VHH binders against Proteasome assembly chaperone 1 (psmG1). Designs and how they scored, part 27

Target 1, 272 residues: Proteasome assembly chaperone 1 (psmG1), of Dictyostelium discoideum (Social amoeba) (q54wb6)
Amino acid sequence: MFGFEIQPVRSRNWEIEEEEDQEVVSVEIPKPSISFVNDNYKLEFNNNNDTPFNIIVSTNGSPSIFVKGCFESNQFDEIADISYSDIKPLKTTNTNTVLNNKCTVYRHKIEKSMIFITVQYDLPSERCFGFTELVLNTFKNVSQVLVLDKILNTHYLSQNYTHPIPPFTRAIFNSLFKNDYSLTPLESSNIIENLSASFLTICQVKYIPACSILNLYESHLNIESVQSFTPIVKSIYPQLFNNSSLKQEDITSQFKLMINALNKRNDKGMYM
Short names: E, the ipSAE of ESMFold2; O, the ipSAE of OpenDDE; V2, 0.75 times the mean of E and O plus 0.25 times the DockQ between their complexes.

## First folded at step 17 (VHH; framework vhh_7nfr_2)

Design t02 (from r04 with S57R S102Y; at its last look DockQ between E and O 0.02; V2 from the best seeds 0.00; counts 0 for: pae E 17.9 > 2, placed apart)
Fold by OpenDDE, look of step 17:
Structure t02 (fold): chain B 272 residues (1-272), chain A 119 residues (1-119)
Amino acid sequence: as target 1 above (272 residues)
Amino acid sequence: QVQLQESGGGLVQPGGSLRLSCAASGFTFSSYWMSWVRQAPGEGREWVSSINSGGGRTYYADSVKGRFTIARDNVKNTLYLLMDSLKSDDTAVYYCARYIKYGFTLDYWGQGTQVTVSS
């Protein structure tokens, strides 16, 4: 066990265990695959064992909207997709990729060590470990992992209800992550699942500092929720906000566009 | 006090098999998820396999899937790793680890057992 402020990664697996302990069923984990946009990237990452990488993983919804709105348009190169043979991307007529059921890997155009991975669908929990392994095996020398994630306000648990009015953020991190950023820890009563859980766990094992930033928001997604990531990500990786050709107004506009699209989709009974 | 003790490691030829055991004590073993993790020389630690409390769910890294089998005996407070079709790349120190209750963070580790696959 590594010494520092390990926040517990909790799952509702206890509920599952109560049911599963009754059934001896082996669960098969589908194997994810990474497809590079060209062979040069494939060659580069296969041989790039000594280059340190910072990986930011964003989950579906507000986290991915944040990443796409801030960075995707002109600061990052798309370098690969992560897919599963049994999970098909959603086909949309909308040009906004946030509505597409896919996982895309980006690399910052200037800061070549910065990798962004946008997961634009809810990855089932049983697939998260395989996903994490694939990512960490692809990028050989990972210096740090940041997971941008979310939790609905209705699911948020507070012991004393002294938390701020949503939207707000909480952090959970492994013992290797240095909280030099005054991040407020997630209350221990809350449950961390899926990608946040898998990355924190496996990074701990691999001696990689990892942190999950959780956006707490109401059921209806608003711009304030998406923007809540900005001060945190800026504090951790200020270099990402340097030399940006994007104006704040453009970023805001992009957020609004994606939020509207997402809300529209949700109105149709789709969950993102 | 929580204790995990691995055993069963050794030298084996490629294609061979080993069975690792982890003896658990100091906690209600049957209430915890468990994991195997390995560390090869000069490499970082690698997650190998996990098993839920009841043993009904098992998870494997791609590198060992189809070759390794994780199992547990909750009466004996013992975790197992059956390793078949061993490869040179499987050479590592293998650790038994416990997940926190109702979570996926590994909180306790054994001292490890050496597995060497060599012709």
Scores: ipSAE 0.006, ipTM 0.232, lowest interface PAE 11.1, mean pLDDT 80
Fold by ESMFold2, look of step 17:
Structure t02 (fold): chain B 272 residues (1-272), chain A 119 residues (1-119)
Amino acid sequence: as target 1 above (272 residues)
Amino acid sequence: QVQLQESGGGLVQPGGSLRLSCAASGFTFSSYWMSWVRQAPGEGREWVSSINSGGGRTYYADSVKGRFTIARDNVKNTLYLLMDSLKSDDTAVYYCARYIKYGFTLDYWGQGTQVTVSS
């Protein structure tokens, strides 16, 4: 983690490098598909057009570790998976399920208007639009979208910052989302091309309030980055935390196990 | 109409302390990040410190870290800079400035207050 400094000049000296992709590679962008656990869920979502849903999307890494550690074991029903034909699930042990390369859709057992989507594969920017359209076409009456995401450390640092800083969170939201939660906005000149961007854009067109919470991502994930989501999600959706049957120490232990598994995988490499 | 008015500058000996204030009006102060920026004679403007809208996060340039403290009072619509252990290199005009609502661009500036640290 590098430190940052806010420059006082009117223009920011951020550097953006552009890379050209081959047209043949991009002409047929893979499309996602959704597979429900059973037909009763598929029927329910087709027939329940007037019941609004709140959707929380968590991307790979710290966002999905937060969701899985807080809720998966005793507060979720698995209802679907979202897959690509060219992304294969990975076999995992109990200590590295965060590495399973799957996108699982959950419904909260008690707050049944709450849908969680844990995206545990990396989505390149060209796939984010299609993913977002699938989600919003599947869950047609959406009241609000919250994206738990990250911003790359190297993307954020354009100056000679060398010192680690504590992880921070930033928010970016569309005009329909009211920031009643004292969230710190991300500067719009920090260009994002991720799943957050696609949800914010499509939700704006569909008149859905949307907010993305971004933490600073480094190649070596720390627990503070995962924990930074807790007070924010609790502020926006306090009902998700009213019936804590899990001890905080058990949640923290699960965070540490998943972080260790992800950091160990990232440290692997071969040189030729 | 946005207005920022600084006060509290003056002449001080090395090692001394000053407290700068910035009275804000014409906008919802509690919704905006705020900054202190300084300009020494013959130099460009130098960012000093920033504070988020709620006051829970503060940021400092390396040259002032540990000596300066930024704070805000969202009831009184006032931004503060407490400056301790002042050095001659801190001599500058100090400006209160507001960030745009969704970015790091400073869009409104006060008139500035002079801080002079001399023997």
Scores: ipSAE 0.000, ipTM 0.114, lowest interface PAE 17.9, mean pLDDT 77
ESMFold2 (binder alone), look of step 17: mean pLDDT 91; pTM 0.927

Design t03 (from f03 with S57R S102Y; at its last look DockQ between E and O 0.40; V2 from the best seeds 0.00; counts 0 for: pae O 6.0 > 2, framework grips)
Fold by ESMFold2, look of step 17:
Structure t03 (fold): chain B 272 residues (1-272), chain A 119 residues (1-119)
Amino acid sequence: as target 1 above (272 residues)
Amino acid sequence: QVQLQESGGGLVQPGGSLRLSCAASGFTFSSYWMSWVRQAPGEGREWVSSINSGGGRTYYADSVKGRFTIARDNVKNTLYLLMDSLKSDDTAVYYCARYIKYGFPLDYWGQGTQVTVSS
């Protein structure tokens, strides 16, 4: 049966070269650095031990809003910060903690094998491999990586002319990760060049099971985009949802607060 | 049938240079991102470098940045790794690998070519 597909963004389809970033050929790529809150963490993660760790990486926007709103702040120990010299943290208030321009590494206080990396700055594609290399060279005994990420709706390519209404999720995973969770794979026509791509690449090289959950969203973020991560993360790591003292309405309120802050920043960005 | 065949390895002294080649066949080479991966004796695999389908974006591990150059020729269906200022730590089998078309992870690997850097 004959068919063809239509791509929403011409410069990103598979028939032509990808769009080049300005000056990428001549510009040295900035390197990230990691600062631990104490030397005990540095020693623990740099030395292989008998207890492997699972890492959840959440990118800027809906993925990090999900992590920050779905779990109580008192469930985490802040253990490190990953920074670039040219990315400066922003001062925040309780109403916009998602706009801090920081990457913080947390360890879950109860599920101590769980490490969260909330990447709350944007990384251009050329920095993603360096970031991933830092993480996986620093945290040596890693049993699995889950990346919570996003793709803007205008970049999403459907192979069959059926475009689901955002928000929805797709998954991409390496051969070591077993999809026992009914995840919908990302259609093969899509190009990814973000942290999901770099983690999947380096994890496969290092024989680490890895999965990326990509939510598709409009440029104006809605709560469904954030909420779409909950059933997936609960299916993969149900232990993270035990003994939560947060009521569902409190979680929803936190999501709305952070979404509102992000959407207001994006609206102001069109005037700057 | 997807095939990737590396060549150009050999024995070199520290400070020397080599150019690795990877001949690709059985797929539309120009549509795929490509990668170099290496494995030293007794060690795990190490990602070295990746290049997008058009060649305009390149990525390097910190251990090789500034010394190695990844390149591709989409007319000849060949991936290259130009290695300069070689060190003993660069001794490894070097593999070229193909990404899943327009996506990650890597799905096909070559047989590898040995690079030995010794005094």
Scores: ipSAE 0.393, ipTM 0.766, lowest interface PAE 3.0, mean pLDDT 79
Fold by OpenDDE, look of step 17:
Structure t03 (fold): chain B 272 residues (1-272), chain A 119 residues (1-119)
Amino acid sequence: as target 1 above (272 residues)
Amino acid sequence: QVQLQESGGGLVQPGGSLRLSCAASGFTFSSYWMSWVRQAPGEGREWVSSINSGGGRTYYADSVKGRFTIARDNVKNTLYLLMDSLKSDDTAVYYCARYIKYGFPLDYWGQGTQVTVSS
């Protein structure tokens, strides 16, 4: 986890029996903020009440690598960053850093309703709901949310199911999401955490269809795990792939580059 | 049958405090995440707070952070919302809602309890 986990457990327990082992910490977690790259975007989204948005949120690791590798270089405009005042980007000595520990918001150049948010670090669980709220408040009319997420196979195995050989995908979605894509449901919901959990929850309340696509993979990130998202995302949003000028070999190369960068960073004890 | 019953709402002055309770039955309460949501007249539903199954993790909307505290008693099958420093904007019907297991979307709601903050 990036940083230390702050759990704001408040105890005004005049009548509530507290469990002995609950650490009660009264701390305020800084709110996330969105910074637009220019004032035009700020004005556009502040006044945008009627345009429906499809939001794809990719979590750290294979999901974000997938998004960046497939789309970022040619098909998207960077429109904003999401940050926390107390979370700083990791310092890198490498001038060719591919992953920079950022949360970046993109808009598709052609499909203007498509928003991509890449979270290139593990957002602490206590901050995920705030993050989700910020996103959904920024984009006032959201038609659907797709969370690209990942789960280590070791966590999946602990659930005592018969498992296929990784990598493979599973989906979990709220009651408003229509599974017209033959997505295989996640067998065990108790492994859902962080951004997937927060988005599914808040979207349910806000009547927004939401789905989390979970990539199940081994501890060591490989190209196959990143590529496992392709058929799923293509099925849900085929329009994202219709005019891609990117060659498959280039995409693959980009994936490998980012995977290597991420693995190297992790080997050095840096949290991405 | 899954049942959620909210209570503890009422009329309170700004700056006042309330404690909401949600009695749960018909399922293994301790195995589920729980949430509070609210709906003001003419507005959409708003997420307020969530708590994991064990009670060790709590989450709050920005609008209530620092003022509200979610808690649970798994022995009593009860969810709580302690509301301090209440504001007029907190006026709403408050609902108890259930997660499926650990993060599965909300699937059950109570009937709600009215909270009115007015001078």
Scores: ipSAE 0.021, ipTM 0.319, lowest interface PAE 6.0, mean pLDDT 79
ESMFold2 (binder alone), look of step 17: mean pLDDT 84; pTM 0.856

Design t04 (from f03 with S57R D62S S102R; at its last look DockQ between E and O 0.39; V2 from the best seeds 0.00; counts 0 for: pae E 3.4 > 2, framework grips)
Fold by ESMFold2, look of step 17:
Structure t04 (fold): chain B 272 residues (1-272), chain A 119 residues (1-119)
Amino acid sequence: as target 1 above (272 residues)
Amino acid sequence: QVQLQESGGGLVQPGGSLRLSCAASGFTFSSYWMSWVRQAPGEGREWVSSINSGGGRTYYASSVKGRFTIARDNVKNTLYLLMDSLKSDDTAVYYCARYIKRGFPLDYWGQGTQVTVSS
């Protein structure tokens, strides 16, 4: 074949026109940018640290609700945001911080090698590689990446083709990540096209251990799905759960508040 | 069992073009995503481009977007990389790679093909 993509003569599927047009006729994709909250952080990360960072990336929905509810109030320093010129932040109240349309980068106040990236906008698959490149070029000395993510209930293929009931998780990891945590691997028939795929791909190339934890999601999110991340993250990074001043009741209340906001929006016909 | 064999590298002037090929065997090529990865002398590996199993979705590193085109021929079980507007920074060994389990991490690389962009 001559050096071009293999496409049929007609560029459009009879049933899906806009996605095929984007894949066939246009590949122009907005690029992300990172803005540090002050010059001290900007200088620190430009100077390459000898001590490696661990990065936890949480996607929109239950993964970011888990991170924000467990840690944000008194365990994080906000250090940066990652933005796109065509994605505008939304004004939020204390009760609706999950619907802010932002990506915030945090560093843990005590475990200073721990970086959290809460991606609270939806990234289409074509933007995921560019996002991952920005992250791994910005935080140059990375020892491990954990992605907290989700998989659509109707796309999940189990070993016996049964749709499981939450709490439910599956894992994907590269050969450098040792599964000493009894994580259940995602069945090989499943296809992943999101931030989990881009991080696993680029981490593999860069020789970085990486794992993605996928939670099954529905249009009406329940608290058990958010809570299912807790034992897994505690097993992998037990140090994150030392010396916490947050009461479990406060964490549960934050989960419920964010879940209610997300479910109310979903009931209005806006889906993730 | 799984085999990936790259070819088409060589010496080219800045601004020139090359077409890389990767012959695949030992697996059902049309069921797997494929990727190009490169490594410049003395540098770490760099992801270049990926293509899904059907060829309808393509992804490019920022450093090559608009200059490189990934393609596949599922009848001939061959992956391609058309490289245009080559720069000295593109000098590297280029590897063809297969995703494990259709979208899971990359697992197989060939021996690579050398691309050298020099005046």
Scores: ipSAE 0.371, ipTM 0.761, lowest interface PAE 3.4, mean pLDDT 80
Fold by OpenDDE, look of step 17:
Structure t04 (fold): chain B 272 residues (1-272), chain A 119 residues (1-119)
Amino acid sequence: as target 1 above (272 residues)
Amino acid sequence: QVQLQESGGGLVQPGGSLRLSCAASGFTFSSYWMSWVRQAPGEGREWVSSINSGGGRTYYASSVKGRFTIARDNVKNTLYLLMDSLKSDDTAVYYCARYIKRGFPLDYWGQGTQVTVSS
């Protein structure tokens, strides 16, 4: 059964300040593991202490669709998967990877310092920090982390109500990230969560520049939300777009295909 | 002025327990995520734990999971770290840090409190 969410670890404030006994459920979360596609990659990354990496993490939905649609074909090598022992891919007869609940690690074929990690499901919040640790421990020298993430418009708060009509993007970054790209900061009334929160937190501690790009979109996933990442990612990493043999029409078609697949999946009540 | 002040550190034997506190002032404590970070001598900073603004969600590094508990009292503007089953490897200066949602996470740190685990 894939439609479950593990209960988050709750604070035990009552043990500190209150006299009332409450039942505390302790949940042990399995550690994530990374599985390389071959031993050569395993050896390379285990011994790689000096190569700087740029890591782009895309969360489920529009971010991962963006990454897969733009870059997965012919530009990247699949090098590993990240998994949990108790989380299995969805059983589907479809070959579409969007439906497989995968977390795949890619390396750019030319720019070998560029790592892409696509999370094709909603990783439970309590597992996000472990996930982040695994990633940053695997890639020992990380120069920058970019998290492509999303937030539902219904969850977005604007103090001045001056935000544009969705979709649009906001950014939140740690103190080490240089905003040379005129990114609009996320309004203070909003809170980042899950992978964005975990990466920004741990990267700050580890002195790694990190930024989360949040796509604000309506409840229904549309192509515009996916495309909203293009100008931002292009500005930060123009080298990813310079040699693309992919036609814009083809990219758009791929986006549509994946969006439709994802929407169908959601309609079936599958956990994402 | 934003202020964070850690306390509760000390010397403890392996297997022992400590409770750290972080007193916060100068900002709306209940509106911010908070974190504990530690730094051992000669080592880099290590993330230990985080808690959301309401205290309902807690996160832990794999190295401390099951042993440490982060908590907060938003009425008292205090962050806590309950440390059980302490190990020698837990020896470090422990810092509390504010996780700001207005731009840069962990923008304010306390001065730290020393925790030493030794037999």
Scores: ipSAE 0.183, ipTM 0.597, lowest interface PAE 1.6, mean pLDDT 81
ESMFold2 (binder alone), look of step 17: mean pLDDT 85; pTM 0.862

Design t05 (from r04 with S57R D62S S102L; at its last look DockQ between E and O 0.29; V2 from the best seeds 0.00; counts 0 for: pae E 10.1 > 2)
Fold by ESMFold2, look of step 17:
Structure t05 (fold): chain B 272 residues (1-272), chain A 119 residues (1-119)
Amino acid sequence: as target 1 above (272 residues)
Amino acid sequence: QVQLQESGGGLVQPGGSLRLSCAASGFTFSSYWMSWVRQAPGEGREWVSSINSGGGRTYYASSVKGRFTIARDNVKNTLYLLMDSLKSDDTAVYYCARYIKLGFTLDYWGQGTQVTVSS
């Protein structure tokens, strides 16, 4: 009846193959759950129709270091945690919280329409769409999504087949996002995957403007890669930078501490 | 001229199966990600499934995971959606859509094919 080749047909014993296929199909991909700090947030986000939210999602590494270094110390309220039953949080000190293996949802204390999601665990590609669905179903009135992400430097292809000199940034956005910010588009030879792909895909369908900002990712992180997000985020959301009580020296010191913690872990052969 | 033409919709009973097809022409089909999107009466658009250009990576909305299968044949320039265990909530017009080559904008849509699941 149907001539598809993506599901191989085994031997003459169709009954055995069907039972094996049913058993394999019954294995589920783990689903995320969200836990609010208190029930008032849970009620608020189910019924908030007055002001749409802007969401900034930062992936593990330099994107989350940028967010935490700029805002966490005195500009955030922690409002929720997004977890998987098979991803265990790690104990950390104040100087290495970027290694905590958690996904924390923050709300900006002053700009209350701003939601930050720091994804400090690595998500396999098969989980990224379920994660994105949870986020966008939780924060139903979303005006715009910005994903701060990275692209592996060995996978980056320039137009001239010249490996670029990091640090640099590139952007991918949907048709609803207006590039009034002089963002450099990612060259067409490059592949976008994981959380950038899932947010851009689902936001396009839901009629939500979305943009992903990509750094080059290297195994030894330098501060310039973290700092490269600053002018872009300041251009898109200048209000986030108007009321900071932090001095630039303090922000730079936080970046250096978190970068050193990440690089120290990598140097000790967690995957050397 | 880019063209996407869906077929295979119809009326089915709950628990039934359908195969949707989308014939693509006017572009290099094998170079583009493709998507199925549906719209029920009085509802907004709902993403159903996406597939990368080579067909090796597939993605599904949680509402259809395990019941629907997206596939593509890059020789025949055809996108498929195999729908099993259909239920009344699956009643919708199903659209085949193409992503732009650089980004995740859906730039071309088919006319849609109606799927109706009724008792």
Scores: ipSAE 0.005, ipTM 0.438, lowest interface PAE 10.1, mean pLDDT 79
Fold by OpenDDE, look of step 17:
Structure t05 (fold): chain B 272 residues (1-272), chain A 119 residues (1-119)
Amino acid sequence: as target 1 above (272 residues)
Amino acid sequence: QVQLQESGGGLVQPGGSLRLSCAASGFTFSSYWMSWVRQAPGEGREWVSSINSGGGRTYYASSVKGRFTIARDNVKNTLYLLMDSLKSDDTAVYYCARYIKLGFTLDYWGQGTQVTVSS
């Protein structure tokens, strides 16, 4: 199937960095597919048009580490994966899901309307719209989308260079999202890209409130970067933290484990 | 005040062609990315195409790729959508939308123009 190509737009001054008259050749991209772990889930989501869903999408690195560390072990069921026929997961000898180049869909065990999607690899920008559409078509009644994402510190620009010392978070949201959480907006000199951009855009079109939380990211991950999501996600979805059987120490341990694994992988020239 | 106004819609037979226009006002048109989005009857809104500020970069949904062409005239403050080889599935209200400068997020929309492809 013929897809469209969107160019990656890194964190930069949008007005300054845009080069005019660059012809972009459209590339053919396969459509993404969702594979449910069992037919019951497939039936449920196909027939459940009235159930509202809150979707949290995390990109690779600190966002996905956060999601996995906080929720994956005991609060969520794995219900599906999203894949492309031409994208093969990285082969690892480790059974740790962080090392697996997968996009996994989870549903909260108690709050069944809460859906988490962890993208544990760099999804090419040209595939982000298709990915977003698939997600929003699968979960038909979406009340809100939250994207946990990141910005590399080296790419981050501020107007007066008075931004905090990393790690810190910024937010960007579509016109339908109400910032009742005192989120600090992303400075205008910065731009979003890839999944954040695609979800905000398509959600706007579909009249879905959407917000992207961006963690300022270092080349080597530290625990503080991962933990920076905690206060924000708690403020937006406190119910996710009320019934956790996981001890804070365990969560921290999981973060460290995953961070170390990811840093090792990055040292080998893989995904950051 | 930011304003977007679509025109050029109508009834056309399958295989036919249409040219949509979007007149922009109230902002520096040449500084913004623009998009076309459509909504078919009973369906959700679907992204169709986008174009960067200068017009050098264009993007298309798979459903319209090879058939539709997005273009802009920054002197006339006008966005265009050339639609060739129209199909019944292309029947929809077509909207012009502006991207914010922060990224690929749409903030302003036109009222839409109806495109009907029917034999």
Scores: ipSAE 0.013, ipTM 0.270, lowest interface PAE 8.7, mean pLDDT 80
ESMFold2 (binder alone), look of step 17: mean pLDDT 90; pTM 0.918

